# Ledger of designs, part 6: miniprotein binders against q553d3r833to1016

Target 1, 184 residues: q553d3r833to1016
Amino acid sequence: NRFKSVNELYSTELSYLNSLLILRDFYFIPMEVEARVTKLFKSEEINKVFSNLKSILQISTEITHLLEERLSVSPVKIGDIFVKFAPIFKIYVEYVNNFDKVAPQLKAMTENPQSKKFFSEQRNKSRVATDINSLLIMPVQRCPRYELLLREILKHTQEDHVEFKNIKSAYESIKDINKYINDR

## First folded at step 17 (miniprotein)

Design r8
Fold by ESMFold2, last read:
Structure r8 (fold): chain B 184 residues (1-184), chain A 95 residues (1-95)
Amino acid sequence: as target 1 above (184 residues)
Amino acid sequence: GSRVRLFIMVEGDSPEKLREFAERVIEEARKLAEKLGGKIRVEVTEDGNRLFIVITVKGLTPEEAKEIAERLKELAEELAKKLGLEVYIIEEIRK
């Protein structure tokens, strides 16, 4: 039903945001601290791993905030959020184009036993079983998943529903930006 | 009271022009909030050639919230054009 599909969009956005926060709080920030204090990492290495993660985190933070506010009001209207964010999602091109460099960079860094210990320690501290590689792929997967989630919401939105036009526009806008990202 | 929130992403290859954009938009936001008796919060995040500015003003009438949103959006768009920057603005008003 429509209610379940809209709640799935929100719940998966919240999970996505939490994964981005783990990347920032248990990996990106601690790695920058080690780069300054112990010189365990170089800034160049950190930037290759994380790319524009800070920008992606800002976007997901705002989408989560807007979804939470919209879900508190009836009828629930969320399509315009994605119409407005679709052009901003162009920044995912940078992340996606960099992604094939991430695993080799992490592998090179973990040849150093101190770096390998660092990653293991941070993973334990995060209490998340998911390794850093599995977290870093999530932005690559998110825009395609927005398309699928919006398609499911549209499927459960009757044509005479107040939100039909906006959900349809959101789906088409995200589909177009996904094509743009793939065509890079 | 009503609240306005603006999420602004601005990009360009000049740190000086990005800083000028942020300073002028934030200055106008603070001026409007003070004039209308609103409580303002501003958050700024930088990532390479990109700046994110989140402006929240609370304690407004619905009309005042709409006025701030319109004025700041117009200013941000005009400044971005003048400075050769690309800007994206998402506004939300809650009662």
Scores: ipSAE 0.820, ipTM 0.916, lowest interface PAE 0.8, mean pLDDT 92
Fold by OpenDDE base, look of step 18:
Structure r8 (fold): chain B 184 residues (1-184), chain A 95 residues (1-95)
Amino acid sequence: as target 1 above (184 residues)
Amino acid sequence: GSRVRLFIMVEGDSPEKLREFAERVIEEARKLAEKLGGKIRVEVTEDGNRLFIVITVKGLTPEEAKEIAERLKELAEELAKKLGLEVYIIEEIRK
């Protein structure tokens, strides 16, 4: 039902946000420290690999906040959030484009014998089985997930529902973004 | 009380212009909050050619919240135009 679908959107957003935070706290920040102190990494390399992750994190943080606020009100209205964020989702386009370019570099970095211990230790510290590679790919996967989630919500939203127009618009906007990404 | 939250993303190639934008918007926000007796929280995050500003003002009437939102949006848009920046603003008012 609609309630279930909306909650799935929210729950997966929380999970996604937590993953981004793990990526920041256990990889990006420590790598930056290593770059400055031990020179194990190069700042330029780190910047290329993580790209606009900070922006992605900001977007997710705000979306999560807004969803939380909307979930406390009946009927739950969330469609307009994504309509409003649609222009901002160009940040995801940039992320995906960069990800494709730096994927080999990331692989080389994680497979480098000199840094393997670092990544192993950070993974253990994070207490999450997901490694840096899997974490970095999550933003690539999130926009498609939004499309699916919004589509599911739309399926359970009647045309006369107050949310119908916004959900439909949001769905179409994200769909267009995903199409653009795939056609690039 | 009512709360207004503004999520502002501004982007451009000049770090100086981005900083100027942020400073002016934040300054105005603080002035408005003080004038209206609201409590303000500001968070700023930089990411390359983008700057994120989250402004939250609490302890307002619904009318005051709308007023602050309108004033800040207007300022942000005008300033962005003046500085040649792109700006995106998402407003949330809780009554």
Scores: ipSAE 0.868, ipTM 0.944, lowest interface PAE 0.5, mean pLDDT 94
Fold by ESMFold2, last read:
Structure r8 (fold): chain B 184 residues (1-184), chain A 95 residues (1-95)
Amino acid sequence: as target 1 above (184 residues)
Amino acid sequence: GSRVRLFIMVEGDSPEKLREFAERVIEEARKLAEKLGGKIRVEVTEDGNRLFIVITVKGLTPEEAKEIAERLKELAEELAKKLGLEVYIIEEIRK
């Protein structure tokens, strides 16, 4: 039903945000500290791995915040959020285009036993078994998933529903930005 | 009372112009909040040639919340054009 499909958009956004926070708090920030304190990493290496992660995190934080507020009010209206964010999702081009370089960079870094130990320790500290590579691919997958989630919401939204026009516009806007991202 | 939240992403090649944009938008937001008796919170995040500015003003009437949103959006767009920056603004008003 529509309620379930809207809640899935929110619950997967929250899960996505939590994964981005793990990347920031247990990898990005600690690696920057090690770069300054022990010289274990170079800033260039860190930037190659994470790209514009901070920007992506800010966007997901705001989307999560907006969804939580909209779900607390009746009638539930979320389509305009994605219409407004679609142009901002252009920043995913940078992350997606850089992604081919991430796995080779991490492999090169972990040839150093101290670096390999660092990644193992941070994974244990995060209390999440998911590997850093599996976390880093999530932004690559998120915009295509928005399109699928909005399509399901639209499918369960009757034409006479107050939000039909906005959900349809959201779906079309995200579809267009996904084409833009794939073409760039 | 009503609350306004503005999420602003601004980007450009000049760190100095990005800083000028943020300072002027935040200054105007603080002036408007003080004038209308609202409580303001501002958060700024930097990522390379990009800034994120989140402005929240609470304790407003619905009309005041709309006024702040319109005034800040107009200022941000005009200033970005003047400084050669790209800006994206998402506003939310909660009753």
Scores: ipSAE 0.823, ipTM 0.917, lowest interface PAE 0.8, mean pLDDT 92
Fold by ESMFold2, look of step 17:
Structure r8 (fold): chain B 184 residues (1-184), chain A 95 residues (1-95)
Amino acid sequence: as target 1 above (184 residues)
Amino acid sequence: GSRVRLFIMVEGDSPEKLREFAERVIEEARKLAEKLGGKIRVEVTEDGNRLFIVITVKGLTPEEAKEIAERLKELAEELAKKLGLEVYIIEEIRK
């Protein structure tokens, strides 16, 4: 069922994008405001928590946009998107390599009662039960998940399908990027 | 009408060269869109040593959309070489 597997790629990308937007709108931006206005946070602390989140958000925004357009026409062709984005995914190395620093940094910040209150209030405003740590790990998990999703699409794509070569190339390219990220 | 969309990621160590790259590419995009009667939208995001530039031009003929895509891609690649920047360009043309 190729159609189902392609739609899962899109629906999980949209869910991922929504999680990144929560990180930006309820944590990153408000923390930058507090850093300027109240001095509750330092810029260094914010950068240690979020790393290159803005870059990851831009990439997911573009992938979501492209998938949405491609799914609206027939035949559905999405493999070339991931072939083209594969070299750009190198930026995930920065986020993954920084991730070991995130939990200790958040712990240090929340030892301040005003900071702990801030995170609790932002979580309430987001109307999402998921805590910031669970949101921040999602980019670490996304590229491995792209590989699994592309593998499923390839499995359901017959060799004579117009998309076969591009899906196969996309899968291999993402597999190579995941190896690159893991080796760093 | 046809639409062209360019997603440009450019990286480098010099904030001044990154800004020069963005200004020149955007200026050319606006000139081409005006010449061809297209409606342009430009979005720029900065993240450390990296810029994202998204250029959308609507209301074009298919030939005009291809012309803008080719010219902007060539300019972006040539300018990145001149300024010692790395550039990644993803273009999409909608019929």
Scores: ipSAE 0.810, ipTM 0.912, lowest interface PAE 0.9, mean pLDDT 92

## First folded at step 18 (miniprotein)

Design t2
Fold by ESMFold2, look of step 20:
Structure t2 (fold): chain B 184 residues (1-184), chain A 95 residues (1-95)
Amino acid sequence: as target 1 above (184 residues)
Amino acid sequence: GSRVRLFIMVEGDSPEKLREFAERVIEEARKLAEKLGGKIRVEVTEDGNRLFIVITVKGLTPEEAKEIAERLEELAEELAKKLGLEVYIIEEIRK
């Protein structure tokens, strides 16, 4: 039903945001500290691994905030959020285009025993068994998943529903952005 | 009272022009909030050649919230064009 599909969009956005926060708090920020304090990492290496993660995190934070506010009122209206964010998702091109460099960079870094130990200890501190590689792929998968989630919501939104036009526009806009990202 | 929230992403190759954009938009937001008796909060995040500016103004009438949203969006778009920056704006008004 529509209720379940809209809630799935929100619950998966919250899960996605939490994964981005793990990347920031247990990897990105600690790696920047090590780059400054011990010189274990260079800024270039950190930037190659994380790309524009800060931008993606900011976007997911705002989407989560907006979804929470919209879910607190009836009728629930979320399509316009994605219509407006679709052009902003162009920043995912940068992340996706960089992604083929991430696994080789991490492998090269972990040839250093101190770096390998660092990644292991941060993973333990996070109390999340998920490997950093599995976290880093999530932004690559998110925009395609938005398309599928919006398609499911549209499927359960009757044509006379107040949100039909906005959900349809959102789906088409995200589909266009995914095409743009794929072509680049 | 009503609240307006603007999420602004601005990007360009000139740190000085990005700073000028942020300062000008925030200055106008503060002036409008003061004039209308609203309470303002501003958050800025930097990521390379990109800034995120989140402006929240609370304690407004619905018409005042609409006025701030329209004026700030117009200013941000005009200023970005003038400075050769790319801007994206998402506004939310809550009654």
Scores: ipSAE 0.759, ipTM 0.887, lowest interface PAE 1.0, mean pLDDT 91
Fold by OpenDDE base, look of step 18:
Structure t2 (fold): chain B 184 residues (1-184), chain A 95 residues (1-95)
Amino acid sequence: as target 1 above (184 residues)
Amino acid sequence: GSRVRLFIMVEGDSPEKLREFAERVIEEARKLAEKLGGKIRVEVTEDGNRLFIVITVKGLTPEEAKEIAERLEELAEELAKKLGLEVYIIEEIRK
């Protein structure tokens, strides 16, 4: 039902946000420290790999906040959130484009014997089985997930529902973005 | 009390212009909050050619919240135009 679908959107957003925070706190920040102190990494390399992750994190943080606020009100209205964020989702386009370019570099970095210990230690510290590679790919996967989630919500939203127009608009907007990404 | 929260993303190629934008918007926000007796929180995050500003003002009437939102949005848009920046604003008012 609609309630279930909306909650799935929210729960997966929380999980996604948590993953981004782990990526920031256990990889990005420590790598930056290593770059400055031990020179194990180069700042330029780190910047290329993580790209606009900070922006992605900001977006997710805001979306999460807005969803939380909307879930406390009946009827739950979330469609307008994604309508408003649709133009901002161009940030994801940039992320995906960069990800494709730096994927080999990331692989080389994680497979480098000199840094393997670092990544292993950070993974252990994070207490999450997901490694840096899997974490970095999550933003690539999130926009498609939004499309699916919104589509599911739309399926359970009647045309006369107050949310119908916004959900539909949001769905179509994200669908267009995903199409653009896939056609690049 | 009511709360207004503005999520502002501004982007451009000039760090100086981005900083100027942020400073002016934040300054105005603080002035408005003070004038209306609200409590303001500002968070700024920089990421390359983008700057994120989250402004939250609490302790307001619904009308005051709307007033702050409208004024800041107007300022942000005008300033962005003047500075040649792109700006995106997402407003949330909780009564």
Scores: ipSAE 0.867, ipTM 0.945, lowest interface PAE 0.5, mean pLDDT 94

Design t6
Fold by ESMFold2, fold request of step 22:
Structure t6 (fold): chain B 184 residues (1-184), chain A 95 residues (1-95)
Amino acid sequence: as target 1 above (184 residues)
Amino acid sequence: GSRVRLFIMVEGDSPEKLREFAERVIEEARKLAEKLGGKIRVEVTEDGNRLFIVITIKGLTPEEAKEIAERLKELAEELAKKLGLEVYIIEEIRK
């Protein structure tokens, strides 16, 4: 039903946000500290791994905030959020285009045993079994997932529903931005 | 009372112009909040040639929330154009 599909959009956004926060708090920030204090990493290496992660995190934070507010009100209306954010999702181009560099960069860094130990220790601290590579691919997958989630919501939204126009516009806007991101 | 929230993404190749944009928009937001007795929170995040500015002002009447949203959006758009910056603004008013 429609409620299930909208709830899946929210629950997967919250899960996505939590994964981005793990990347920031247990990898990005600690790596920047090590770069300054112990010189274990160079800023150049850190930037190659994370790209514009901070921008993506900020966007997901705002989307999560808006979804939580909209889910507390009946009828639930979320389509306009994605219509408004679709132009902003252009920033995913930078992350997606950089992603080919991430695995080779991490491999090069972990040839240093101290760096390998660092990643292992941070993974343990995070209490999440997922390795950093599996976390870093999630933004690559998110915009395509938005399209699928919005398509499912549209499928369950009757044409006379108050949100039909906005959900349809959201789906089409995200579909267009995904084509833009893919075409580079 | 009513709340206004502005999510602003601004980008450009001049750190000085990005800084000027942020300072001017935030200063106006603080002035409006103080004038109307609103409670303001500002969060700024920098990522390369991009800034995110989140402005939340609570404790407003519906009319005050609408006025602040319109004035800040207009200022941000005019200033971005003047400084050669790209700006994206998402505003939300909660009654």
Scores: ipSAE 0.825, ipTM 0.918, lowest interface PAE 0.8, mean pLDDT 92
Fold by OpenDDE base, fold request of step 22:
Structure t6 (fold): chain B 184 residues (1-184), chain A 95 residues (1-95)
Amino acid sequence: as target 1 above (184 residues)
Amino acid sequence: GSRVRLFIMVEGDSPEKLREFAERVIEEARKLAEKLGGKIRVEVTEDGNRLFIVITIKGLTPEEAKEIAERLKELAEELAKKLGLEVYIIEEIRK
């Protein structure tokens, strides 16, 4: 039903946000420290690999906050959030473009014998099974997930529902963005 | 009380212009909050050619929240135009 679909959107966003925070706190920040102190990494390569992750994190943080607020009110309205954020999702396009370019570099970094111990230690500290490679790919997968989640909500929203127009608009906007990413 | 929250993303090639934008918007927000007796929280994050500004003002009436939101949005848009920056604003008012 609609309630379940909206809650799935929220719960997956929380999980996604948490993953981004793990990526920042247990990998990006520590790697920057290593680059300055031990020279295990180069600052330039770190910046290339993580790209605009800080921006992605800001977007997810705000979306999470807005969803939380909307879930406390009846009827629940969330469609306008994604309508408003649709133009900002160009940041995801930039992330995907960069990810395709730096994937080989990331692989080389993670396979470097000198840094294997570092990554294993950070993984243990993060207390999650997901490694840096799997974490960095999550933003690539998030926009397609938004499309699926919004589509599911739309299926459970009547045409005369107050949210119908916004949900439909949001779905179409995200769908267009994903099409652009896939066809670029 | 009512609350206004503004999520502002501004982008451009000049770090100095981005900082000027942020400083001026935040200054106005603080002045308005003080004038109306609201409590303000500001968060700023920098990422390359982008700045993110999140302004939250609590302890307002619904009318005051609307007034502040409109004023800050207008200022942000005008200032961005003058500085040659691209700005995106997402507003939330909780009554």
Scores: ipSAE 0.873, ipTM 0.948, lowest interface PAE 0.5, mean pLDDT 95
Fold by OpenDDE base, fold request of step 22:
Structure t6 (fold): chain B 184 residues (1-184), chain A 95 residues (1-95)
Amino acid sequence: as target 1 above (184 residues)
Amino acid sequence: GSRVRLFIMVEGDSPEKLREFAERVIEEARKLAEKLGGKIRVEVTEDGNRLFIVITIKGLTPEEAKEIAERLKELAEELAKKLGLEVYIIEEIRK
């Protein structure tokens, strides 16, 4: 049903945001510290790997906030949020493009014996089973998830529903973005 | 009370212009908040060629919230144009 689908969108966004925060707090920031203090990492390499994560975090934070606010009001309206954010999702395109380029470097970093202990310790500290590799790929996977989630909501939204036009528009916009990403 | 929240993303190749943009928008927001007796919170995040500004003003009437939102959006768009920046604004008003 629609309620379930909307809640799934929200719950997965919360989970996604949490993952991004873990990525920032337990990997990005500590790696920057290591780069400055121990020289275990190079700042340039870190910046390349994480790319526009800060922007991704900003987007997710705002979306989460807006969804949360909308869920507390009846009727629940969320379609316009994604219509508004659709142009901003170009940031995801940039992230994906960069991710493809730095994937080998990331692999090398995580497999480096010198940094293995660091990543192991950070993973343990994060109390999450997901490693840095899996965390970094999440933004790559998020836009496709938005498409699926919006599609599901749309399936449960009648044409005469107040949200129909916005949900459909949002779905189509994100679908186009994903198509662009896949066809690039 | 009502609340206005503005999520602003501005992008460009000049950090100086981005900062100028932010300063001007924030200054206006603070002035408006003060004038209307609202409480303002501002968060700024920089990421390369992009700058994010989140402005929240609480303690407003619905009409005041709308007015502030319109004013700030207009300013942001105008300023971005003048500075040659791209700007994206997402507005949320809670009554």
Scores: ipSAE 0.869, ipTM 0.946, lowest interface PAE 0.5, mean pLDDT 95
Fold by ESMFold2, look of step 20:
Structure t6 (fold): chain B 184 residues (1-184), chain A 95 residues (1-95)
Amino acid sequence: as target 1 above (184 residues)
Amino acid sequence: GSRVRLFIMVEGDSPEKLREFAERVIEEARKLAEKLGGKIRVEVTEDGNRLFIVITIKGLTPEEAKEIAERLKELAEELAKKLGLEVYIIEEIRK
């Protein structure tokens, strides 16, 4: 039903945001601290692993905030959010194009036993079983998943529904941005 | 009362021009909020050649919220064009 499909968009965005927060708070920020105080990492290595993660996090934070507000009001209207964010998602190109460099960079860094211990300790502190590699791939997968989620919402939105036009526009806009990301 | 929220992403190759953009947009937002008796919060995040500015102004009438949103959007777009920056603005008004 439509309610389930809209709720899945929100619940998966919240899960995605939480994963991005884990990356920032248990890896990116602590690694920047170590780079300054112990020199365990170089800034270049950190930037190669995380790319424009901070930008992606800001975008997901705002989308989550907007979805929460819209879900508290009837009728639920979320299509315009994705129409407006679609051009902003162009920033995912940088992250996706960098991703093939991430695993080799992490492997090179963990040849140092102190670095390997650091990653193990941070994973422990995060209390999440998912390793850093599994977290880092999530932005690569997010825009394609938006397209699938919006398609499902559109499927359950009748043509006379107040949001039909906006959901259709959102789906088409995200489909276009996914083509843009894939072509670059 | 009504709340306006502006999410602004601005990007360019000049850190100086990005800083000038942020300073002028935030200054105008604070001035408008003070004039109308609104409570303002500003958050800024930098990521390479990109800047995020989130402006929240509470305690407005619906008409005041709409006026501030329109004026800040127009200023941000005009300033970005003048400085050779790309800007994206998403506004939300909660009544």
Scores: ipSAE 0.821, ipTM 0.918, lowest interface PAE 0.8, mean pLDDT 92
Fold by ESMFold2, look of step 18:
Structure t6 (fold): chain B 184 residues (1-184), chain A 95 residues (1-95)
Amino acid sequence: as target 1 above (184 residues)
Amino acid sequence: GSRVRLFIMVEGDSPEKLREFAERVIEEARKLAEKLGGKIRVEVTEDGNRLFIVITIKGLTPEEAKEIAERLKELAEELAKKLGLEVYIIEEIRK
């Protein structure tokens, strides 16, 4: 039903945000500290791994906030959020274009035993079994998943529903931005 | 009371112009909130050539919330154009 499909958009956004927070709090920030304090990492290496993670995190934080507010009001209207954010999603191009460099960079870093120990210790502190590689691919996958989630919502939205126009516009806008990201 | 929230992403090649944009938008938001007795919160995040500015003003009448949202959006758009910056604004008014 429509309610279930909208709730899936929200619940998967919350899971995505939590994964981005793990990347920031248990990897990005601690690596920046080690780069300054112990010189275990170079700033160049950190930037290769994380790219524009801070921007992506800020966007997901705001989308999560807006979805929570919209779900508290009837009727639930979320399509305009994605119409408005579609142009902002252009920043995913930078992350996607950098992603081919991430796995080789992490492999090179973990050849150093102290760096390998660091990653193991941070994973333990996070209490999440997911490894950093599996977390780092999630932004690459998110915009394509928005398209699928919006398509599912559209399928459950009757043409005379108050939100039909906005959900259709959102789906089309995200489809266009996914083509833009993929073509660059 | 009503609340206005502005999510602003601004980007450009000049760190000085990005900071001028943020300072002037935030100053106007604080001035409007003080004038109308609203409670303001501002959060700023920097990432390379990008700033994210989140402005929340609570304790407004519905008319005041609408006016502040329009005023700040117009200021941000005008200032970005003047400074040669790209700006994206998402505004919400609740209750």
Scores: ipSAE 0.816, ipTM 0.915, lowest interface PAE 0.8, mean pLDDT 92
Fold by OpenDDE base, fold request of step 22:
Structure t6 (fold): chain B 184 residues (1-184), chain A 95 residues (1-95)
Amino acid sequence: as target 1 above (184 residues)
Amino acid sequence: GSRVRLFIMVEGDSPEKLREFAERVIEEARKLAEKLGGKIRVEVTEDGNRLFIVITIKGLTPEEAKEIAERLKELAEELAKKLGLEVYIIEEIRK
């Protein structure tokens, strides 16, 4: 069902956005505070770990907003959103590349006896079972997920549907950008 | 009333140029909104070499919304070119 697939796109985007907000509010910001007050972390290290998360958060925020607006109108049209955002998704290259580079550092940071308590406390405060490591990997996985989600929507969209061309274009655009990301 | 929302991402290596870009675009947006009697909201977020600007103007006619969108897009593109910045603009008009 097309409606189901579109709602899955939306619901997963909300979940994704929430994860990013958790990263910001329960880890990034508190870590910066710790860096300033207790010197438990170094500001430079924090910035390296989180990379361009703020940009990704902005994109997700906007996509979520647009999806919400479009879902209130019948028929629901969302394809053009992703066609337009596809070029912007190139910023994920930076995040993905950085993630691979800082993974060992992140592991060391989370396993550091001095930092363990901090991360455990923040995890508890967030009321989410997902730890910082699992949260930070989500942006790496999101663009591929867009491709899958759009493919699923396309699968359930008839060629004579008003949204068919846009969905197909969106799928192709995201597929192309994912290839671009993977090739860098 | 109709609403226009512009999502703008601009990137470059010069923070000064990014700020100049933002200031000029926002200034024009405010001028246009005021001229047409619209209500404007602007949000700016900075992340390294990237700047995000979200402009929302409400209380417009459909024609006015379109006009504002076109004008601001044109300005943004011209300014970006002038300043050597990359710009991406996504517009949404609700009638």
Scores: ipSAE 0.849, ipTM 0.938, lowest interface PAE 0.6, mean pLDDT 94

